# Ledger of designs, part 6: VHH binders against WD repeat-containing protein 86 (WDR86)

Target 1, 376 residues: WD repeat-containing protein 86 (WDR86), of Homo sapiens (Human) (q86ti4)
Amino acid sequence: MGGGGSALRVCADHRGGINWLSLSPDGQRLLTGSEDGTARLWSTADGQCCALLQGHESYVTFCQLEDEAAFTCSADCTIRRWDVLTGQCLQVYRGHTSIVNRILVANNQLFSSSYDRTARVWSVDKGQMSREFRGHRNCVLTLAYSAPWDLPSTPCAEEAAAGGLLVTGSTDGTAKVWQVASGCCHQTLRGHTGAVLCLVLDTPGHTAFTGSTDATIRAWDILSGEQLRVFREHRGSVICLELVNRLVYSGSADRTVKCWLADTGECVRTFTAHRRNVSALKYHAGTLFTGSGDACARAFDAQSGELRRVFRGHTFIINCIQVHGQVLYTASHDGALRLWDVRGLRGAPRPPPPMRSLSRLFSNKVGCAAAPLQPA
Key: E = the ipSAE of ESMFold2; O = the ipSAE of OpenDDE; V2 = 0.75 times the mean of E and O plus 0.25 times the DockQ between their complexes.

## First folded at step 1 (VHH)

Design d4 (framework vhh_surovatamig_d1; at its last look DockQ between E and O 0.44; V2 from the best seeds 0.00; counts 0 for: pae O 10.7 > 2)
Fold by ESMFold2, look of step 2:
Structure d4 (fold): chain B 376 residues (1-376), chain A 122 residues (1-122)
Amino acid sequence: as target 1 above (376 residues)
Amino acid sequence: EVQLVESGGGLVQPGGSLRLSCAASGFTFSDYYMSWVRQAPGKGLEWVATISQDGSETDYVDSVKGRFTISRDNAKKSLYLQMNSLRAEDTAVYYCARDSEYYLGFDSFDYRGQGTLVTVSS
């Protein structure tokens, strides 16, 4: 493919780069967070901006959209919850002392990670911090959560499972597993020799996959803390991961995406075409979509590896992509959200990807004894 | 503390030349890819050029290929952009940028200078 198609719509309302893009669970709305200190809500039906979310006093770093509420975090050290119908700020979550770079809303809890070296959990409705997860020796960059109903209920381990498990990744080169109910560190996942940049959970297998500046991906049992596997063929930072059935897709600063067998660590395909880092990837219906620092998004046939389309139009880094139905959404540091028609893209038949979700099934491998309390 | 200070901008006529400089401090300059990024009036940021740590690899946006040359001097901790055959469309504020270590989206590039204005006008 030489030429790219034109975008269906270019949404340039933001007055600064877009840092993150979130799709609502019902697929009806999108949320963008921007360097201009605002967030915006958009309709997926027509691509129109439905609300402007004003209140942050510095750039918005990340966002998550739920059906009834929007959540944003910022370099102003706060998190905000917004009503999706009115656009009004409903809650401000204060306590972090540096950039809040990631959030996750799950099980009526709000989790956050920060450059202040902590992660925190907050009551969504009351705005109060319920736990601080302290123990990382440097910035906490990424997080994932395994819900209580995905954890084993055994007579000895019921208390440990009550609030679920939070997994955090840090610039200190470790990931940590935290018991949300107690605030205690359950495991420290040691092995990376660089910052842990990205993290996905395999549910119900209860395996975490971590990607790092050390150019490796590592698989871990989150209950026992055991390192299960190391994936070593990348030649630069592993920036993003996606788990699809028993396949791991990884995007890297080495300008490639690789596909790996999760169970063996064998690299089964390398996707090339990018001129810079691969900052985003999404698998959808047999097609692998990528976003790159070269300002282009791309679609590959996932099974054959064939490049099927290049999406040109952005003028700077694509930070985030989403796919819903037959539309690709791209968000860029050029300040634009672009919508692309992907109806003509066809890949080999593949099983549907697993639902992207919190961990919903978990086995307690330690039996009737809880893990010893670990200082944070 | 990381600092990037751009200089060398100014008013030039179409077809003219300018050399931009960026002085870097507060980090190990030779460990990073470096870029020039520009912002035309009323437009979003546009990537212009990138250079690898040792200078062995360079890349440019298509509209400037053959006209602009990115270079670096690691001993002086400096990044340069030689701009020849300037056009009105090159009018922008030019920023020196360091590649992200962590690729978190909001830190995709670190551009902490005020930029330097290049105006190409008759």
Scores: ipSAE 0.533, ipTM 0.816, lowest interface PAE 2.2, mean pLDDT 86
Fold by ESMFold2-Fast, scan of step 1:
Structure d4 (fold): chain B 376 residues (1-376), chain A 122 residues (1-122)
Amino acid sequence: as target 1 above (376 residues)
Amino acid sequence: EVQLVESGGGLVQPGGSLRLSCAASGFTFSDYYMSWVRQAPGKGLEWVATISQDGSETDYVDSVKGRFTISRDNAKKSLYLQMNSLRAEDTAVYYCARDSEYYLGFDSFDYRGQGTLVTVSS
């Protein structure tokens, strides 16, 4: 075991690139989905592979790990649910007619997005499709869920939000807001001039932030469909987004991360050090972590923008990163999962040390008539 | 139809030089960042070098800095990799790659060529 920034483990059992990584809610297990058509469960304590999840007929594109179940989706057009204790496939979700690229489990419902131009919602336990969300004119790349909320509004607006809202982003250049209960498109968010690649919702689930190949981020009111702000300064596609309180972090094909005030659209910081696209980002305890097409992960002081650490070892694009406790997890298209010790990085909360009496530094004043200090 | 066709690979002795070329067609070449990616026998893909649309910005993996030079000719729709001071560990299939217009989550390249083999051996 090493100090801050040391590699803790290298997990190289996959026979193809790793496309996504999901950490269990308790932080004790990891799930990886791979080009080799399998997913693997790993113990975070020792980095050992606990289970091989085999059954998909093509590469695994995305995954999500819960305490007792793992979910994977694949280019084989299916989604699978697995028992984390046995590694057995518990359910296959069939209906998509092209690559399933994203899934999300929320409110005991499974949501999916596909290159078949649809998003879908499924009953987790029954395996039945509840709704099809059809209307996008090209691949659906990203999705987010806004949980049901009480509004002091007209019955029509309350009915629209009943059962929650699904937000989808597409290569057709739009995001769409869907009523989960009815399957109807409530709003189409128009303004981007290129594909919508990434999407995040604010804490109450009322504002959507979208990142696009048009090099902008846009903020939207999801009930009204109103474009609230445009974030303009990136010089390339916006690939990934992280929202922390009132700050938006964006990773771009222009090789930078930018930090913006969510309320004004003002760019307050640019993080420069990457030699290729910024493919992944995660804020944790005052530190901004990034993954790049240059095969490196990096840690920056989020307030100053100072580069604190470069994590070297991967040989190809890092597709996903996660931070939990004092460990950074990186999953790469090189086929490796790497665990890194980040305990020593600036910004991590530290318990206050017991105060030592600094007066002991000058305790010799009590013996000012004593012999002078002599070396032994 | 997007096509990337690599050439210039071959057998070379350690310390030698090779120049790889990539001919692009089927898209507006000057609109894209371009990269070289390699795959050594029995290993995964490794990013080697990237060049901006106008050629003003270039970047390299640390192991090839000072030895390899990426360049482009937008009028000829061609990408180049000048490889100097070659080492046995540079032995790989080299791929010309177009940086993705759409990031799909599995890599940042939407098109790659068929590759050209470079063997560094005495």
Scores: ipSAE 0.214, ipTM 0.620, lowest interface PAE 5.0, mean pLDDT 85
Fold by OpenDDE, look of step 2:
Structure d4 (fold): chain B 376 residues (1-376), chain A 122 residues (1-122)
Amino acid sequence: as target 1 above (376 residues)
Amino acid sequence: EVQLVESGGGLVQPGGSLRLSCAASGFTFSDYYMSWVRQAPGKGLEWVATISQDGSETDYVDSVKGRFTISRDNAKKSLYLQMNSLRAEDTAVYYCARDSEYYLGFDSFDYRGQGTLVTVSS
């Protein structure tokens, strides 16, 4: 039973559960959003809280940390932009009429999804809503953005792609593809029989992978709207997805993580050991990290599927995990952010397969002794 | 409307016992995992125990293992927590929570009661 390594640090300054954890692009800072209605900025160097972001009137559902600003969304129906140095609120984005569930910052645009059945795009600087994406019949949960430059340069795609494509997932069982420039629904991705809980795009952003309460993952061409593949081996809701080098990792309510070939839909590996739902997953340098409702994080060898380490210490569900360098960050509904040392999890480099000495192939020169042609 | 109403909290001496009850209404009780969670003063929410729909599976936080027992009566739509050998550190507001598979699986709580206070003090 691999010794549950003690946390390097426990950051327990939140007064409510932590719903989300975002790592800065440079890896130097962390942002947490909490049930206590606040967000906190943390230094990754020492685990100290650098700033308290106070202003939301309800719990923070999601957060995104960028280099220059922090973004939070809340059940108070607003999104806020914060100064990362001072902790001051710079902008409040108002317009949603229900819980803002997710946000995404890309190409100087802020995208949001809400229980009000809409997604929206905002100018980051002006704080104004530029487009509303209306068409879902129920709550919009997840979203992903494909930038214009990642889209194939087809003439028809050029006009449609001037602002990129937003993909949304909803509790109505559909995903939708939106033209950001026009606000028009480009495609409705139909096939799931349950809520779309998670969504990831491939690089260059042509294929969407959706996870659902129907226990399936589905791959879609976002331009044509065609369902490319269905992944059917989970026995519970697919809660989280990650795409890494043509492999799809999925965490599920069935207490497993599965690894799939994105191209074929074949399940190549199942990771077991969780006692409850897998709520978060992160692949890093050959190791798969998971968070679970059992309040534990785990490290698996991604290739072998072997459990390498269990991180014990949280007292409630781990909702989000991040990895940077040699540190695992776990955020939990117990109100704590924990830092873990993940050094030594890299299995000993398998000794290079013994160089099959090429020498043995040459020896079987069976000398066909040419029988001397007897002279007639 | 979904309702969860906790009862049975109170003041108890260290080493004492309490039994918490939760009355559920407004949903098919037998279709859901149920949990107890607690919040100590100045601390975050802590998971305590979970029980499956038919009661065949139970799980506990390590600190209460061997001392606490979660049970349910589906006919009465009731959840229970028998707490034995209580300690000062068990002092908390205890909440009954319904686990939901709708968003994050059975270990996400979509409804929680108002709680009942348990105080363990000499």
Scores: ipSAE 0.006, ipTM 0.320, lowest interface PAE 10.7, mean pLDDT 88
ESMFold2 (binder alone), look of step 2: mean pLDDT 83; pTM 0.846

Design d5 (framework vhh_surovatamig_d1; at its last look DockQ between E and O 0.54; V2 from the best seeds 0.00; counts 0 for: pae O 6.8 > 2, grease 26.2 > 24.2)
Fold by ESMFold2-Fast, scan of step 1:
Structure d5 (fold): chain B 376 residues (1-376), chain A 120 residues (1-120)
Amino acid sequence: as target 1 above (376 residues)
Amino acid sequence: EVQLVESGGGLVQPGGSLRLSCAASGFTFDDYWMSWVRQAPGKGLEWVATIKQDGSEKDYVDSVKGRFTISRDNAKKSLYLQMNSLRAEDTAVYYCATEYGDWLEYFDYRGQGTLVTVSS
């Protein structure tokens, strides 16, 4: 009764839950992938649907928006590439024999992970599989790419090769590191006692952080396969991870987010307020944003842990969040995409203007923001 | 193979009661938080209630608080939802789900749900 949300915009055109959200690099376009079997392109300026991407024969699990192309993967066992200007399907990538769970476009290559127990790399332009990564004993849920660097000799190669490393996480309880050029498994990261649900790499691409149903996060050296640290304070599955410099943020089925020192595994902060699992995380400009199974998104001061704002309007789990400029984007399994104005959230105090006269003369042209002032 | 089978739905008058059941198989039920989720005709999914592995913690969406009670029997691998003081707004297909199993791939493996219709 009564309706009512305080969202800046509500986009409710999907007929099924939204599983993922991808924002264009310039922030002017959004891509959503849905259980209704479609993806949609939206303008961030007016909240209007710019294109309906139809062709998948089952629900869309994940999507990625690039400058001129959108990519979607589906339970129909395919990946599709779409033109962002016309909405036309440019390419279908066929070969997986079960649900395609995640994709990643990097280094002009398309990577995929599937319930068929494989990961694959494809030629973006030709649509052909260039390499198959097989060895996992169950579904491959997640993946990350480490850019080309020198690799020690592997069982599949006599000399170190360039081409980058693919890291995969599986319900078999392991992560695996693959040499992209050879397709060989360089390392199997063993230690988790449950499924690997989430995976992120540090900025150099040398350390992997894995979150598991075993309630731990583990840090691994991807070259040596050495377990560097175990992060042990969660009381439920670790569902999502966000890395910011030397800090690891983890969202859990225990209804908390924890912040850890990546170098030591010390828990420095716990964020409490969620009534169900924390399904999505995003750090932006001193604020930690969360999406939850309780249908709320939240904003916390990342340094203090203080809850700054609760975003109410969704009716089910928020599967993905994104922040760009002064707007929070939330995509929910309730079928809605919501845009929220995050202006007015407390960030770090603005530094005082420079005291020198020369600097002060030019700071009036650069670094002066016109923001709405307090209401009457 | 993970299976969740919901039952107990039906037609009921406003103010009436129903008890929903979910039988779980193919996974270690005792290790998972469990939830009830519903979908009204033509609407999106809505989280209703969650229960911890051992039953020590429970939470509900505000609209059902005080009217619905979630419970579990780990020995029988079963989840329950006691629904009292039912309203027309409670009309929906009700689904049983794990703590992350209400996500896309697991949602594909959830049961067919059980329909609850509240009408006069």
Scores: ipSAE 0.167, ipTM 0.606, lowest interface PAE 5.2, mean pLDDT 84
Fold by ESMFold2, look of step 2:
Structure d5 (fold): chain B 376 residues (1-376), chain A 120 residues (1-120)
Amino acid sequence: as target 1 above (376 residues)
Amino acid sequence: EVQLVESGGGLVQPGGSLRLSCAASGFTFDDYWMSWVRQAPGKGLEWVATIKQDGSEKDYVDSVKGRFTISRDNAKKSLYLQMNSLRAEDTAVYYCATEYGDWLEYFDYRGQGTLVTVSS
């Protein structure tokens, strides 16, 4: 049907589904990881593939792009670091005994989670494992890191301040908080009755938000382990979370997105339009972007909840999205990366020209996209 | 343990017909929507068709509408795809998929697939 508009570019070089998409901090490069066993680097300026990262012997499950290095993990039980300029594999991180499903590079450390029921931290430069975090009774699905400088200067929990904290979520229905320096489990966050699928940190408040197959979101103090709130209105698994200031956005298998006040647990808005699960979320400049199992991405006005645009073209689930500048990036298990112009959805109207200039020219044509609402 | 076993693929001529089957176990089959997805050589996955728990709603990708029919038998815990008027572009490995694994959607809850080859 109409209304969606065409993509600026379709990047279809992968020979299998794309599992993850990562944008470089400077916005100049993209990294995609695929079921074809490769990763690819792309230029954001022209959408051209700049490098093929070849070496994994199974699915690339996740990736993270830094300014000078790319990181990938795989169902081949390894993690790899790659030079973004040459595409050369610089390091292989070995030790996991099953699928490595998530990685996170922070504070010159590499964190990983695996179906082998462990998380690990590695020295980025040396390739050596520094710590193993063992105690989960099933797959470790997700992780987040709170750096030492984000913890209280003189905290009540002095051990928690040293070395930073890793938070992990597992199919065993728990999240765990680990002291990175010692490898010891500081807290076990018990309460979910299903797998912990997603996790975000409110670092200033020392709060973790967890989403679960039990259809709830829970908020936890990561220092004390105290459960602070339960968010109960979803009717299906909570698949993805985004924290924006004091708001939590959640995407669910119940085919909705909900917006919640983080401090009170009140559901403020429900976004409906999806025909399948909501697998990806990104808030940017007053617009909420979603990716769905119905193969469409969507843009909503975050304040009003109004659907502003539907992005049609993918042939299977959109499992990862990113927004940078005036471009939406969507990655799908159909094997395509798509780039979409979102200029008219988020930009303020151009300043009016001087009145005398207007007397000789008419304004830009309106109607390509709805003007985005400006934040209060 | 969730298991999905596809069968019924093979070599057919253009214009021919084929019926795919999927045997499901390890979950309450009757409670979930079921889908067929396919992967052509050297490409990613493409959604083909979806059917509601009770069979009352069906949806198809445009390229197969009028040619393919999805159905299910909840008593046998089975999903079917009747494929008529086959074309070369229908050549792919066909997988059945379930909503049961929403948190691991399409990652761990598909079988080995069944190959359909359409050639003259």
Scores: ipSAE 0.074, ipTM 0.605, lowest interface PAE 6.5, mean pLDDT 83
Fold by OpenDDE, look of step 2:
Structure d5 (fold): chain B 376 residues (1-376), chain A 120 residues (1-120)
Amino acid sequence: as target 1 above (376 residues)
Amino acid sequence: EVQLVESGGGLVQPGGSLRLSCAASGFTFDDYWMSWVRQAPGKGLEWVATIKQDGSEKDYVDSVKGRFTISRDNAKKSLYLQMNSLRAEDTAVYYCATEYGDWLEYFDYRGQGTLVTVSS
């Protein structure tokens, strides 16, 4: 009977569902964005709300917490930058003409994706749009950024890479690679037969992994635009992806999580136990954490695939999860942020494989059969 | 346009019964899992029950198990919630909800809701 560990804390100050949870780089703060049109800053030390971020005119779709600032995007077509200490709105980024779905802050630039079929890049400090990426035929859902220094120093890449590459995924079934400096579409990644819902880049930023409603994951070379691999074992939409070393973890509407070898496309493990879609994934220290539409989070041993713990308490879908130290953070559409103690989930260190007693190697006494000296 | 219209709410005494109905339109009803969710005054949204497309699977929140029954009529594009042995804590606005779209929207679409008040 896997003891559904009680939450350490329940933060239920939001008046609407929580759509996203972002952890600060230092792990000291959390940012939540909600259907109630607000965002909240939380201390990880005690779970207290530090600030209420009010100003959006519609629900907050996504948020990102940096060390010096918080960023939120909304269905009100705007992005906002907030002071993390005072909770004051510092900047409003206006220009999108529909729901802003995702944002990413990198290299002092703010990237955004929208239902207006565009992605945009903004100067964080000036609040001005520097580039618009136009070319998708439908909503832009997901985005990832490859920094210039992560790109191979090929002469052709140097000019193209001065500002890095933005990769976007769209409901039009394509991903696009954009040169940030020029605003030009570098590549269109074609192959999916459904919407691209999620996207991750590898550590060097050369390979993109896309998940789609066509139930496939695809790997792409972002420079050449070549499809490298297709992962075809899911039976439902691929909703979330996480890349850990050379392993791709995918959560799906088929109620499973799969672990894949990034290089071969082989599914090495399937995690089962969810009653609804898997909406969130987080790998941490040998444990795979999942959030689901069944309002439960789960911890699996990533290596064995064994379910270690079920975290029960939410009353609606868990949309986002984060892990820092020994605490799991779950955000749900029930309006609550929950903190969970994840100590002890580390499987007992497998006893070191019994030291194969080296003693057996030495017993091959090659009996030198002394050839009988034939008498002369 | 996806439309969900809830009905059947009202005032009922503790121990009483109500039957909620939801009329669905604007989408292929029989392709989707359907749910009831509720929001009590001053509380967040709570999941109540879910039913599979063909009705072969049903799930309930623990607090309503044995008291509530979810059902559907795909021909009528209707979702139902039979609520028996109602308690004060069941007081809430009840919403019919579905996952709309090719899993593009992580959000359940819901109607305007119907108010259930359980009071002596």
Scores: ipSAE 0.016, ipTM 0.386, lowest interface PAE 6.8, mean pLDDT 86
ESMFold2 (binder alone), look of step 2: mean pLDDT 81; pTM 0.820

Design d7 (framework vhh_surovatamig_d1)
Fold by ESMFold2-Fast, scan of step 1:
Structure d7 (fold): chain B 376 residues (1-376), chain A 121 residues (1-121)
Amino acid sequence: as target 1 above (376 residues)
Amino acid sequence: EVQLVESGGGLVQPGGSLRLSCAASGFTFSDYWMSWVRQAPGKGLEWVATIDQDGSEKDYVDSVKGRFTISRDNAKKSLYLQMNSLRAEDTAVYYCARDTYWFGELSEDYRGQGTLVTVSS
């Protein structure tokens, strides 16, 4: 599609919706995971498909691209590690008994969350489960890792963080903090009245921010379990979060992004233009990029909240976005990966106020197939 | 048992019109938001239009605004899509979908078997 000046390429090789997009650390390659049961590796230089990763027996829910290895997880209850040069499956991680929703590679360990109500940690090289984190009462949707801390020599606090802490968010309405070394639940973060959909940690890994179907964001001290703040003003589910320095950006089913002071919970900006939920969010070099259920991506001036550009071409919800250099990458449930030139952003005509959000069943951000905690 | 049965698809010339119907059973139709979703040959799913429980709120994908009209009849438990000024690009299998409003979010929880619309001269 050689459309407007911002459109660079349309990659339409997937035969099903794209659920996630991961950029390599060096920015040279891109990985997409699809409902067609495959993942695809793409060159960022020309947008060509470099490898097809086949082996999963059901749709791919999430993926993470490292320099030498790709990782995918699936509704087939497995996680797979792939060689990025050959596309060969190097390892299958078996043990989950339901859909694996999220993975994270950190500290030479693989972490996973599943609809089976557990999170797990695996040896990357051996393929064996090291620990099971059991205690959630419903699906585990999201996870984050806090690296080992330099703590005061107090036995309780130092012991809790010795091997790092895993934080999980669940449809049971809680987040949990787990000691990686022991597998024990250190804290249960209670306060949300709906599913925890998204989770980010601050840079030191001391404060967790959770977004929920209850329309709030909550900040937590992960060692004490204390609720530090509640961010109130969204009128719908908080679907995605990005933390930039001391600012929290939240994308919501209410069709807005809000920017908050992390330390106070004060809302300092609201970004309006979307006609559906805000399903994806990325801050880059003073610009806020969004992906929406209205099939459009948008670029805003992060300081002023001014809409700079609308990226039109997708036909269904945008599940994930990435920015590298002067290129925006959008991955959609329409099955396409699109590349957009983001140089010299200009303001777009002001769109009308947004309409209500629409999400597809089995979308990894919102349309969870698991029994809902509080159905409407 | 939830069932959605689409009908009304067929072959039509560019510029022509077609009306799709969806018959719902196994649930209280008037309690749900409803949508039309389509899939063109060799392409992924595309959301087309949504309607609320009583028909007061409607929304459309930009490519069909002014050409397509979504409507419902709660007494007949039926959803409709009136398609005017059809283009070759509208060729797709059209699915009737039931949406659940859960904590401010619409999520598709059931889809019918679909009806094929072919726009060709």
Scores: ipSAE 0.000, ipTM 0.339, lowest interface PAE 11.5, mean pLDDT 84

